# Designs tried in a protein design chat: VH-VL binders against Cytosine-containing mismatch-binding protein 1 (cmb1). Part 5

Target 1, 199 residues: Cytosine-containing mismatch-binding protein 1 (cmb1), of Schizosaccharomyces pombe (q10241)
Amino acid sequence: MVFAIRIRQFHTTLVSAEKNGLQKLIPPRLKTIWNQMLVETKGAGNGPERFEMIRQKYKALTADEIQKYKNKLQEQFDAEKKRFMETLRSFTPTEIDSENRRRSKEAHSTGSRYYRLRHPDVPKKPSSAFILFYKELRNNPKLRQELGIPEAISTLVEETQNASKAWKELAEDKKKPFIDKSKALKEQYDKFMKEAGFR

## First folded at step 23 (VH-VL; from ve with light chain L30F)

Design vg
Fold by ESMFold2, fold request of step 27:
Structure vg (fold): chain C 199 residues (1-199), chain A 119 residues (1-119), chain B 113 residues (1-113)
Amino acid sequence: as target 1 above (199 residues)
Amino acid sequence: EVQLVQSGAEVKKPGESLKISCKGSGYSFTHYWIGWVRQMPGKGLEWMGIIDPYDSYTRYSPSFQGQVTISADKSISTAYLQWSSLKASDTAMYYCARFGERWSYFDYWGQGTLVTVSS
Amino acid sequence: DIVMTQSPDSLAVSLGERATINCKSSRSVFYRDKNQNYLAWYQQKPGQPPKLLIYYASTLESGVPDRFSGSGSGTDFTLTISSLQAEDVAVYYCQQYYSTPLTFGQGTKVEIK
């Protein structure tokens, strides 16, 4: 039973480390040239003196030097993104969903935004019936006219409000084509997810 | 009228020091970089370095790093090029020129300062 | 360092005829962010300082006669004088300002044939 005890202990430690890694995972961000210069001068940090040196060097970058920085930063970002995607693929969609719920709950309690994670191989969920209606409304002037929706909307908020009101007032027999299409798309999505082993 | 007026011709002996000047007028002196360009007798143009008169930031061509000093006095709209110890090989025409924008073409040139270094 | 190579080294052209000077850089001087070639042309008449003719490869400087034009992109550039005048006898230089050190071509001497 010694072998079994060692396997149990090792397995518990490994699972804990993997969960902690997901909790700390943040999507990479393309660094600015300024931020890269901060990294390059970290050992010389003396507040105003250091920042003045960086300002002088920054203003004096040639086109060639700017392009070299941008190429280097893009290559670093691409490598970080590749590693980030590989890390995400090592977790199940369920594990990622659980982490997103944890992040959302923490962000709500602090009033902040959070970095929502998406498994690279999981397609986005198909549109709801309302979203399908909204897309049709946006692309169909006849339908907008039939439903009394203004041709000019000054904000996206106003556009969404008009669509929501129209949807709520729409007769059930008029909603049904969108409901049926949404259901069919969801069934195809669920079939793909099952066959791909994502659930 | 934008002008760059350089100090007059110099005849020097090897080992002597020299500081030549370039006075800008007709524009906001501290808004534009000044570059120095050497032209040896019968030869082409060589960029030596630049100064931003606003904060005295300088940058040198590697060929001239440590060989000359570029400076400016913005209170009198003047840039300088100086040698601590001249060599016969420093015999050349020296131009100051204004950048049209940072790291760019030279839109206005001084008349040149002929420096002759002979024993 | 970006090496600028001009051709020919000298050029004899009859008055009123077309003069063409080529300039080749060892690396591209095209800057994507500004969508511009970082190349200038200068004229240096005997006993005078250089004078800017063209910047960004094809933009004429104010006061430069219309007979001067610049063309090209990347590594290959051309200065054209459509009808040579007596006052155009000079040495012409291309210059890149894409990278340090700033570098000039070796010059092209234009003379009357």
Scores: ipSAE 0.585, ipTM 0.875, lowest interface PAE 1.4, mean pLDDT 87
Fold by OpenDDE, fold request of step 27:
Structure vg (fold): chain C 199 residues (1-199), chain A 119 residues (1-119), chain B 113 residues (1-113)
Amino acid sequence: as target 1 above (199 residues)
Amino acid sequence: EVQLVQSGAEVKKPGESLKISCKGSGYSFTHYWIGWVRQMPGKGLEWMGIIDPYDSYTRYSPSFQGQVTISADKSISTAYLQWSSLKASDTAMYYCARFGERWSYFDYWGQGTLVTVSS
Amino acid sequence: DIVMTQSPDSLAVSLGERATINCKSSRSVFYRDKNQNYLAWYQQKPGQPPKLLIYYASTLESGVPDRFSGSGSGTDFTLTISSLQAEDVAVYYCQQYYSTPLTFGQGTKVEIK
């Protein structure tokens, strides 16, 4: 009985450590020279002092030195990206989706931005019929005219609202192609997920 | 009109110190870097170093690092090149020149200062 | 260091004829971010300081006659005088400013034939 409890504690600690890895996973960003210098000068002074320090460092750089610096930053980014992708591959799509839901909820509550994680070997989720329609609407002025949707420069929100309204009012026979396409894409996606062992 | 006016010719002995000057006019002196270029008799041009008159930032060619000192007095729009101890091999024409842009080409040149170092 | 090599060392050209001077850098002086070659050409007449002719390999300095032109990219550059004039007798220098130390070519002496 005691041996079973130790195995469970090790599994829970391993699962907890693994879960902790996904929660802290942030996609890498390519840094600018300025950003890198900001990091390097952290703690070296107040804002204005740091700015001046960075200015001095930057003005000292020749074109060659700037290029070399950029190359180094790119290499670092590429290395980080590779590690990031490898780390993602160590998690199941289900785990990643769960983490995305958590992040989304947290972001919604705090007003913060979150990065959606995607398994590198999993295709994008298929678009819904509405999304397919919306994409077509953006790319097909004739369709917009037919549906009486204004071509005026509208905000993204307004465009989405107009599209939603148009979709709701759209005859079923006109919806059918988008619905069928969405279904087909979903079937393909599901098939892939099964074959790949993700489901 | 942009002008760089250098100090007159110098005749010195080995071991003596020397400071030559380059005065800028016709432009904002602190907005442009000044470079110094050496030309030995019958030879080509050699970049020695630069100064930003705004904050006296300097950078030297490795060949001249520690051999000379470049400075500036922005209050009188003047850059300087100085030696603590001259050598016979320092005999040359010395030009100050304005950078058109930071780390770029020289768009305006002084008339040159001939320095002769002989025993 | 980027070494600048000019060719020829000396050139004798008849009045009104084309003069061509080549400059080669040991490494590319092309700056991708600005899409520019960091190369300049200077003219130095006897007893005078150098005068800027061309910068960024092909941009003519203000006040310089249009008979002067610069071309090339990367490591190979050319200064051309389309029609040599008597006043063009001088030593010409190329200079790179892509990297420190800033370096000049050894110079090309242009004379009238």
Scores: ipSAE 0.770, ipTM 0.958, lowest interface PAE 0.4, mean pLDDT 92
Fold by ESMFold2, fold request of step 27:
Formats: sequence, structure tokens, C-alpha cells
Structure vg (fold): chain C 199 residues (1-199), chain A 119 residues (1-119), chain B 113 residues (1-113)
Amino acid sequence: as target 1 above (199 residues)
Amino acid sequence: EVQLVQSGAEVKKPGESLKISCKGSGYSFTHYWIGWVRQMPGKGLEWMGIIDPYDSYTRYSPSFQGQVTISADKSISTAYLQWSSLKASDTAMYYCARFGERWSYFDYWGQGTLVTVSS
Amino acid sequence: DIVMTQSPDSLAVSLGERATINCKSSRSVFYRDKNQNYLAWYQQKPGQPPKLLIYYASTLESGVPDRFSGSGSGTDFTLTISSLQAEDVAVYYCQQYYSTPLTFGQGTKVEIK
């Protein structure tokens, strides 16, 4: 219960000051040099003239200048990511889930994509039985041979389709080890989430 | 055959202007940057600046910023180095050279232009 | 500014013997994105312009004899002439193109001993 106590204490503090921040919270992105130069030249000339100036400066960057830009942008990103993670920890997983649902509904209504937030302290959900089977297929040539899956078809789409067909056709007694593993992992995950106060 | 042919030697007095040339042949002139390099008598090599003949983009070494003008006329495949007011300390050999690629080594060099500035 | 320091300033070598010239940069000229050292070597014979010998520290320019080779990485580089010939009497320069201003070493004069 240590995580639950810590999260609720921070939640109380931030609800008083930063409740509105979750709705607008967006994961930081590592800027490109081009995008940084766009920021640095805001208000300089009209659009075509400004972009041509940026193109000329960008093409003339030395290896050293590129490295310096990349180092500075990485440092800024690391700092922004740290603050972003601290902000996320100040909200409960329930509050984050609620905001994700709000973002999903809005994105569906507008046909757009949205930035899904993930609480840093919440572990990833355990794999389904099919995903466990798929992982075993990818890492086990004997199983692929047994199920008649050709090695020459190695695009991700083709692999997924072959795995899905093989799973559908697999006898129930052959599915059971994967179903049992998935169920056990799910039970462990649910227990952890309940004990941590995340569910 | 890639060649860079520079204008002939110059003897000038302090305060006079000068424009020396570098004509490229045997390659697509606008596809390669041209750099200028100074070599003072008995001394080593100093990079002065560059030009991209395609769009006339220039960049100068800080030591030469405001001291010279680099330009090009791509219609005649020629780059230029120009002084508005020569000093005795400008006495040197001046080379043009082609970059093998952007911010790189110099793969072809002109024969040099000796500039002598003396009262 | 990256300072390029060559050693020795002058070198006398017997015909057919190995000549070794060192070049040290004040900071690394290795460009990680391209996995390349941005370092070139030039030969300048009396009364002639410089001639490119080696680029990217170790790549021999077309038409340059195999007796020339370059090695090193980061800040420390070496030009080697495996068997010195009479026509190799010249001043040799290293040059970095990692950062502006582009800078050359002070030169190493190679002579027959």
C-alpha cells in the first residue's frame, strides 16, 4: 500500500493547485532541429522568406553545430519529461483513466487521434493468451514448423495473420497452457492493482 | 577533368580595391561549394569562407568577416574574392578550392593567386 | 575553435624508410551520426597548391599511392608514408571539418635525410 499512500498525498496537494492541468497535459516530444529553428525565427519576415532562411541555415550546419543542437534539445526534453512524469504521479490512475476516456470520446467525435496518458507507477497490462502464443511463435522455430508457418513470409502483417489463423485452428488442449498463463498473470496484475489502490 | 583556374598575380597599393576570380570547369559548378584559403608567405593554411554557387549562400571565418566579400556568377561558373580596401597584411597566396561535400575536405584546388600589397 | 597541432614540425627520413606525422585536435572530430572522423590530410609541394591525400581520416583519395595511409580516431591521427620517395618531399597538413572555422595544422615539413 505504499504507492497508494504516496499517490493520495500528492493528489491532495495538486487538486488544490493544478486540477485543470490534466485536461491539457500532453506528453513532451523531442524537437527536431528544424522545428527548433522555426521557433527561433517566429516573426522574422513572411512565410516563404522565413522558410528559405531556415533552409539555408539548416543546410550549412556543421557536424559540431548539429551535435550541439541535439544535445541541447535532448537536455530540454529530459527536463520536460521529468516534470511531465511528476505531474502524472500527482493524479490517481482513476483520474488519468477518466481523462483518457474524455480524450477518446472527443477524438472519436472529431475523427482525430489523441495523446493517451499512462500513470508511471502502473505496470503494463498482462498479455492475452493469443499474445503469449504469438510471442512463443516468434521465438520458437519448432512450433512454427509444427504448425506449418513458412519462414519466407516475414512481414509483420503476414506474421500476425498466420498467427491468428493458427490460434483459431489450434486444439483447445493446446491453447490451455497459454490461457492458464494469461489468467495467472491477470490475477497477479489485479491483485497488485488492488493492493496499490489503483483499482 | 575538374579544374579550378584562378586569375593572375596582382600587385596593389594599400587602400586599393581588388577582385580575384576562380573559374570551375569539368563539373556541375552549382553542385559544389567553393572555399577560399589564405596562405601568408612562409605560413600555413587559413580558411576564409565559403559560397554555395547555387543560391549564393556565404559563410565567413570570424577572422575574415567584414574583411572580404565572397561572391559567385554561376552563369560563367566563376567564384570571386574581393577586398574594398587592401592592407599590406593582405599580401599572401589565395587559393580557391572545391568541397568534396558540405563542410568537408577540399578535393580540388586552384593554382593560387599571389596578391602583393606594398607602398 | 578546434586547434590542430601537428608533430613534428620537421622530419628528415631516409629514402625508402617510413615517415610518420601526428596530428592532434583540441577536441574530438568524430561525428557519431555518420560514424566518421572529419579529418583530412594534404600534401603541398614547393610552389604548388595543396593536394588532397586522405579524407575521413583513413580513406585514400583516388590516384594517391598506396604508400600513404591514415589512421587514428577522435583527437589523435597519424599520416604514414610507408616507404618515402623523393617526390614525397613536401609540407603535410591535417585539417578538421567537424566545426567552423575549418582549421589546419601548422604543417610538417618532410625532407630526405
Scores: ipSAE 0.547, ipTM 0.860, lowest interface PAE 1.6, mean pLDDT 87
Fold by ESMFold2, last read:
Structure vg (fold): chain C 199 residues (1-199), chain A 119 residues (1-119), chain B 113 residues (1-113)
Amino acid sequence: as target 1 above (199 residues)
Amino acid sequence: EVQLVQSGAEVKKPGESLKISCKGSGYSFTHYWIGWVRQMPGKGLEWMGIIDPYDSYTRYSPSFQGQVTISADKSISTAYLQWSSLKASDTAMYYCARFGERWSYFDYWGQGTLVTVSS
Amino acid sequence: DIVMTQSPDSLAVSLGERATINCKSSRSVFYRDKNQNYLAWYQQKPGQPPKLLIYYASTLESGVPDRFSGSGSGTDFTLTISSLQAEDVAVYYCQQYYSTPLTFGQGTKVEIK
């Protein structure tokens, strides 16, 4: 009884702290050497003189010094990424989805961008029937010829528009292989999510 | 044609000061770093330090830090190597040389300045 | 500090024969960002300043005869003179420019046997 009470109290406190951490959680970014040198020289000289000193030192870095900076910054980034992934794993996919919705609403209302989070252990969502068709078009010249899709180099927008038009005009019996494959992939995905306890 | 022309040979006594020069011509002097290299009699090459003539930024080999001063006057395309108090052990040939790139190989060398320091 | 060690210290080669000089660095001078070995070779004839022969380990400087070649990577490098000429009597130095202090090998004296 006593043990059970202490476990519940500890878990409740930990979850509250982790939720606050989720709202503040930002994917790590690899620092530049310039930004690291700014940190290292904070408070040296006044503004213009400080930046000129950094400029001179940065331009005078040897290959060895550049490599040492890059190694140190990469090591720090890898450690931050590891902690970031561990933090994400401590939340459910539902909690992460809720936080993404909160971020989206805030970004939309302020006209800003936001850092979308993805649980590391959740597989990618299965492709739709159209996406499977689009991939087949890119890899199958004969199909493109049969459907009148230009073989010339085109923009991504034009390529997508051609594929969308072709999909809408495609007969239902020609769509069926892609629809069936998409359904099979979704069933596999749903089974995995259920067995893993994510749903 | 790229040229580095150094000042003439010097015979000095211990304790005296000395400033030797290296004049660059045939290229944009402020676009290339200048290094100084010592060669003691019968010995190999030792890098002493560099200067960027554009902004006079200098960097010294640890063996020469505080022992010499490297400077430049970009208005006359000239770099300098200077001692405040010569020692007999400073007897050597001194070369200026241009970096092909920043920290890099030396693509052009001066003819050398022989400095002899004896009592 | 990267120590540059040349071998042999002295080399006697018959006119028209191949001369081979080795240079070993105490750690790698390969710079991944540029995919280049930061190593140069110089020739110093008696009474003259050094002259650049090879940079980036294997790139021949303009005006240098093609009997000179450089090879190797990482820590082990070689200067080869494919057919020694009388004017090739000199001391040869390798130099790394990967790290400060910039360092030279101790030199290899090449003579005609």
Scores: ipSAE 0.585, ipTM 0.874, lowest interface PAE 1.5, mean pLDDT 88

Design vg
Fold by OpenDDE, last read:
Structure vg (fold): chain C 199 residues (1-199), chain A 119 residues (1-119), chain B 113 residues (1-113)
Amino acid sequence: as target 1 above (199 residues)
Amino acid sequence: EVQLVQSGAEVKKPGESLKISCKGSGYSFTHYWIGWVRQMPGKGLEWMGIIDPYDSYTRYSPSFQGQVTISADKSISTAYLQWSSLKASDTAMYYCARFGERWSYFDYWGQGTLVTVSS
Amino acid sequence: DIVMTQSPDSLAVSLGERATINCKSSRSVFYRDKNQNYLAWYQQKPGQPPKLLIYYASTLESGVPDRFSGSGSGTDFTLTISSLQAEDVAVYYCQQYYSTPLTFGQGTKVEIK
């Protein structure tokens, strides 16, 4: 009896994300064969026993079977990703932003990391003049030297602080290009949002 | 030196049982899989199945599934191929061979065991 | 099942000349993760077991003369003997180990012309 390992297609019935569905929405992750086998062997024994079971299953796989398994996992991931994106599209950018604020507050209170949701059809929020300046500092060693900012900064926090200080001390004529660029980006963003019916 | 030494030639009648052996030496027997390959007279090579001597894991070719049994005794570094009931069509040379890697090529071969089944 | 087909079935070559044997798989035996073709070549002399010549399509087994070489990728593979020697008279087999069941070509008999 060739035990056809019926890979039960766990049709995760994507329960129609009711309006409260944003709170439970998590971006999909590509699973490894090992991770998938861990899920499949849940409840089959203790840690060492499960490990051995998985080891036995894995060693039985040929290169072809491994490749097929990986392809299947990729397909599942792609399908889940598509559903994820479709779900996001069912919400307004304002709703998504509200959820992000909620998640951010919770993450700060618990010290946990959170995933920031983005509407797939909405462009990135325009960068502030300071952020544009900071990006330029990171990409332009000459500018850093001109402003007396050290290249070797030990931490991201220190780098941000140095950049902030440099920005505050920067002459208004030198700030103007970044301010103008930020303003232009914001205008474009607002225009898009209006035309797209998001605002 | 790595060696696989098989048992001697066998002459049997249809319906008889048979167990042939393959003894490994010169390497860690439990670290390498053993495969069995059939070669009918004047014909090519046919993979029959494999065994992992470490835990006696086996996998057979569909053509040989249920027709033969592959086993191993790691205490004496020996793999076995056995028939419960031989057929005339089982007349062939049988080789044991070591896998260089899991599910890979055969790097060392036994000298072969000739099995003749005749009425 | 992956079917292995060799060509020709028999080859007569003069001493010192090049011998070429082809092997075709019914589907690709290329494993992307390792960037390797799961194909081996064996030599079998009369009354002897097969001997490994080449694995992963082009890697020469230790102790095998350098006149033997393997090439190809995906579904088409070639064994080449650059200068045939008297001792090279044998049947040669290709084998895939990408998928189960493991399968061999039907063999190519190499003789001296």
Scores: ipSAE 0.767, ipTM 0.956, lowest interface PAE 0.4, mean pLDDT 92
Fold by OpenDDE, fold request of step 27:
Structure vg (fold): chain C 199 residues (1-199), chain A 119 residues (1-119), chain B 113 residues (1-113)
Amino acid sequence: as target 1 above (199 residues)
Amino acid sequence: EVQLVQSGAEVKKPGESLKISCKGSGYSFTHYWIGWVRQMPGKGLEWMGIIDPYDSYTRYSPSFQGQVTISADKSISTAYLQWSSLKASDTAMYYCARFGERWSYFDYWGQGTLVTVSS
Amino acid sequence: DIVMTQSPDSLAVSLGERATINCKSSRSVFYRDKNQNYLAWYQQKPGQPPKLLIYYASTLESGVPDRFSGSGSGTDFTLTISSLQAEDVAVYYCQQYYSTPLTFGQGTKVEIK
């Protein structure tokens, strides 16, 4: 019995992009071969049996076959990404921001992770003066030394706290460059948003 | 030392069945795949198929699919190549070889088994 | 199938001189994920089984003299014997293991001139 590995042409059923509401929109992820096989073997047996089946399938793959499989997964991902982006473009930045706020609130209440959505044609929100300062602090050892901030920070939380403290204690004349830069970025952002018709 | 020892030369008639063997030693037999390679007289090398002795997984070259059967007995660290019905065209040297890695190169070879099929 | 083509079919080289054998694959045998070319070289002396010389196009098998070297990438590969010795008289084969079926070149006979 020649088990013709029917490469089931996964006819990507063009799931008619039902305008899945912004609430259901999740960024696509590139699947690994293993992940794909897990999906394909769903319901085929118990955990150990499935793993063994996948192992058998995987070991049978040559480098060429693996590459072809990966290419296919990449193509699928690219297609999904395109659809995702197109869907996002169908919403206004305001709607997307509203959804992000909703997602954030829900995530905080449940302790879950949420995906932040971004309109593909909208630039990143401008960084606050503090964020600009913090970025500079990370990239400028001299500044760190000048501010008496220890180099060896054990956690991201501690680093952020130290940066926050340093910012609060920073003289206004030293804050000014960051404030001015943040303001300029905001003005540029607002101008863009207005010109683009998003505001 | 890793060794693959094959069974002796065979002289057969067309239509006869044949099973030749390849015994591995000096390594964990179930951790490495075994391949079979045909070499017709004065010709090059032709990959026939492989077996994973661990679970007897096999894969054949399309040219040899259905023409031969590859098997293994892991209890005695032996791989087999068999014909149900030999043809004159099956006259060749047959080598078993160990894969260095899965789907890779052959790092160790048997001494070969000469099969002669003549009427 | 990936077809392996060697050139030349036969090569006569003087002792101590360089021998060069080329192998071309009909498709690339480069595996990006491993950053390796899935190509091996074998030596077969008369009446003996093939012996592995080089794998992954350029990695010398243990116990093989350093006068043997492999180079190339993608579809074009070369086996070089820097200084031919009397014991190097043999047929040499390239083999791809990137795709099934595994395929060998037709072989190159190396003789002493």
Scores: ipSAE 0.770, ipTM 0.959, lowest interface PAE 0.5, mean pLDDT 92
Fold by OpenDDE, last read:
Structure vg (fold): chain C 199 residues (1-199), chain A 119 residues (1-119), chain B 113 residues (1-113)
Amino acid sequence: as target 1 above (199 residues)
Amino acid sequence: EVQLVQSGAEVKKPGESLKISCKGSGYSFTHYWIGWVRQMPGKGLEWMGIIDPYDSYTRYSPSFQGQVTISADKSISTAYLQWSSLKASDTAMYYCARFGERWSYFDYWGQGTLVTVSS
Amino acid sequence: DIVMTQSPDSLAVSLGERATINCKSSRSVFYRDKNQNYLAWYQQKPGQPPKLLIYYASTLESGVPDRFSGSGSGTDFTLTISSLQAEDVAVYYCQQYYSTPLTFGQGTKVEIK
């Protein structure tokens, strides 16, 4: 009986440690030479001093050296990207979704931006009927005209609001194609998820 | 008109020190790099090094690293090439030249300074 | 180091005829970000400093006669004098500025036949 309890504690600690890895996971970004030099000169002086140092370093670079530097940065990015993807694959889509929910909540509470994680082998979640409608509305001037939606909207927010209003006012027969399409996409998605063993 | 005027010909003995000059005019001296190029008698052109007169940044060809010193006085728009101890093998024509762009071609050249080192 | 090799070492051409000088770099001097070849051509007349003729492989320097032209990319470059004039007697040098150290070709002597 004592041996069974220790195995459960080790499994819970391992699962907890693995969960900690997902929380810290940030998608890599390709760094510029300048950004890389900023990192490399961290602690070398105050802001102006560092800037001058970087300026001097950059000035010293020939075209060949710049190219080599860029190549190195690309290689690093590719390596990080690979690791990032491998790490993501070590988690289930459900775990990733859970983390995304956590991140979203935190971002909303703090006003910060968050990166949404996606399992590399899982297709994008199907768009809702409204999103499909909205996409079509953006790409179909005739539809906009038919719905009385102005073409020139100043902000994305206003555009979304107008789209939402239009959707709400749209006749059910006109909604049906979008609903059916969304449903079909969802069915395909679910089938894939099941076949892939993610659900 | 952009001009680079170099100091006159030098005749020296081995072991002596030498500093030759290159004065720029007709342009903003601190906005362009100056390079030094050696040409041995009857031979081709060899890049020695560069200086940014703005902040006195220098970079040398590996072949000339530690053999010469390049400097500039931006207050008088003058670049310098100097030896602490001349060798007979330093006998050559020395040109200063302006870079058209950073790490690029030489768009203007001085008339050259002939340095003769003989016993 | 990028080694610059010119060919031929010497060229005798009749007045009014075309002169062609080749320059080969041991590595590509093409800079992708700027879409430019970092190559220049110079003319050096006897007793004079070099004079810039062409930069970025094909751009003619201001004041240089249009009978001079540069072509090529990557590792292979050519200077062409379409109609040789008496004043064109000189040694011509190619130079790469893609990498340090900056290097010149060994020079090509152009003479009148």
Scores: ipSAE 0.768, ipTM 0.958, lowest interface PAE 0.4, mean pLDDT 92
Fold by ESMFold2, fold request of step 27:
Structure vg (fold): chain C 199 residues (1-199), chain A 119 residues (1-119), chain B 113 residues (1-113)
Amino acid sequence: as target 1 above (199 residues)
Amino acid sequence: EVQLVQSGAEVKKPGESLKISCKGSGYSFTHYWIGWVRQMPGKGLEWMGIIDPYDSYTRYSPSFQGQVTISADKSISTAYLQWSSLKASDTAMYYCARFGERWSYFDYWGQGTLVTVSS
Amino acid sequence: DIVMTQSPDSLAVSLGERATINCKSSRSVFYRDKNQNYLAWYQQKPGQPPKLLIYYASTLESGVPDRFSGSGSGTDFTLTISSLQAEDVAVYYCQQYYSTPLTFGQGTKVEIK
């Protein structure tokens, strides 16, 4: 018999190449003048003489030169942001979510933060019932008094813990307005996502 | 009581070298930039360049780049302006002046050094 | 280069009267980050070095009489001597420090009428 013939689907290869581009995608940041001067002198070495030269030139920038740098950096940032947003729009929300999960896994294994991507045209996910309750609690002193929540200055962690305890102790009929609001928001979100063709 | 005291008047011939001085006192010399300003006879003021005495970083006006050398010896609180080969057109009053801030106005001025270059 | 143009080139003013000197820059000398105009005024009396009068366009240097004032913004600036004294006979210069090269106006000679 002659060698077995394998059929390879080209579609998988094209999707893989696009996903590799998404894997490298990093949100642009407005560069500082100092960081731009570091880039402009890359390859001159990393010794003390190079950094002293940059320090001397940086300290001697006039107001005019600083303003020119800032204008140029802002223009570059605006252009990079436009391209970045256009690139993100070329991927589905599902593809972006998958990449964010990959970045999260990698960040966990290295103990670092990662650059989470967000599709520019997709609204934020609707709040859970607890998050709606927490927002109401922060905006309603009367409710805080009714639920016995301390008014003392607290850390964000302590504030969240107090809200979580209050939610767990709240009677089901008192939770229902927040559960119903959350459900309505989720239904609205799902309808928007279908009508926009994102799901 | 900030003072900038310059070296005395000079009479020179074309082609000669010259180094004039500006000694600062009454303040921390290395904390302030020093600028040099030319005033040709009957004319206005022209900025020539600056030096940071802390690390001797210099910056020149394009009109004077390559024409003069600005330097400092911070151990004796003194800045210098130097020509390797004087021309008759270098005849002028030369002032040193201290910046109030970086880059800024000149808050204290030396008394001036008159340089006369003639055959 | 930012060209500084003063007007008039000279003026004669009676003792006790107001003297007004204008200075115009070819580009704005206003620095947004500090919200300041990078402009100074100097007085140079005969046979003397220049003396700082005003910086940031309108801030009076210590020890300068309050008959001197500065005003203006951007490209147009004015030095005013509200009541001219005999000791005010001098050449006055504006100077920008927004950009290099640092540049001075051509000077305005003030005389007693």
Scores: ipSAE 0.603, ipTM 0.881, lowest interface PAE 1.3, mean pLDDT 87

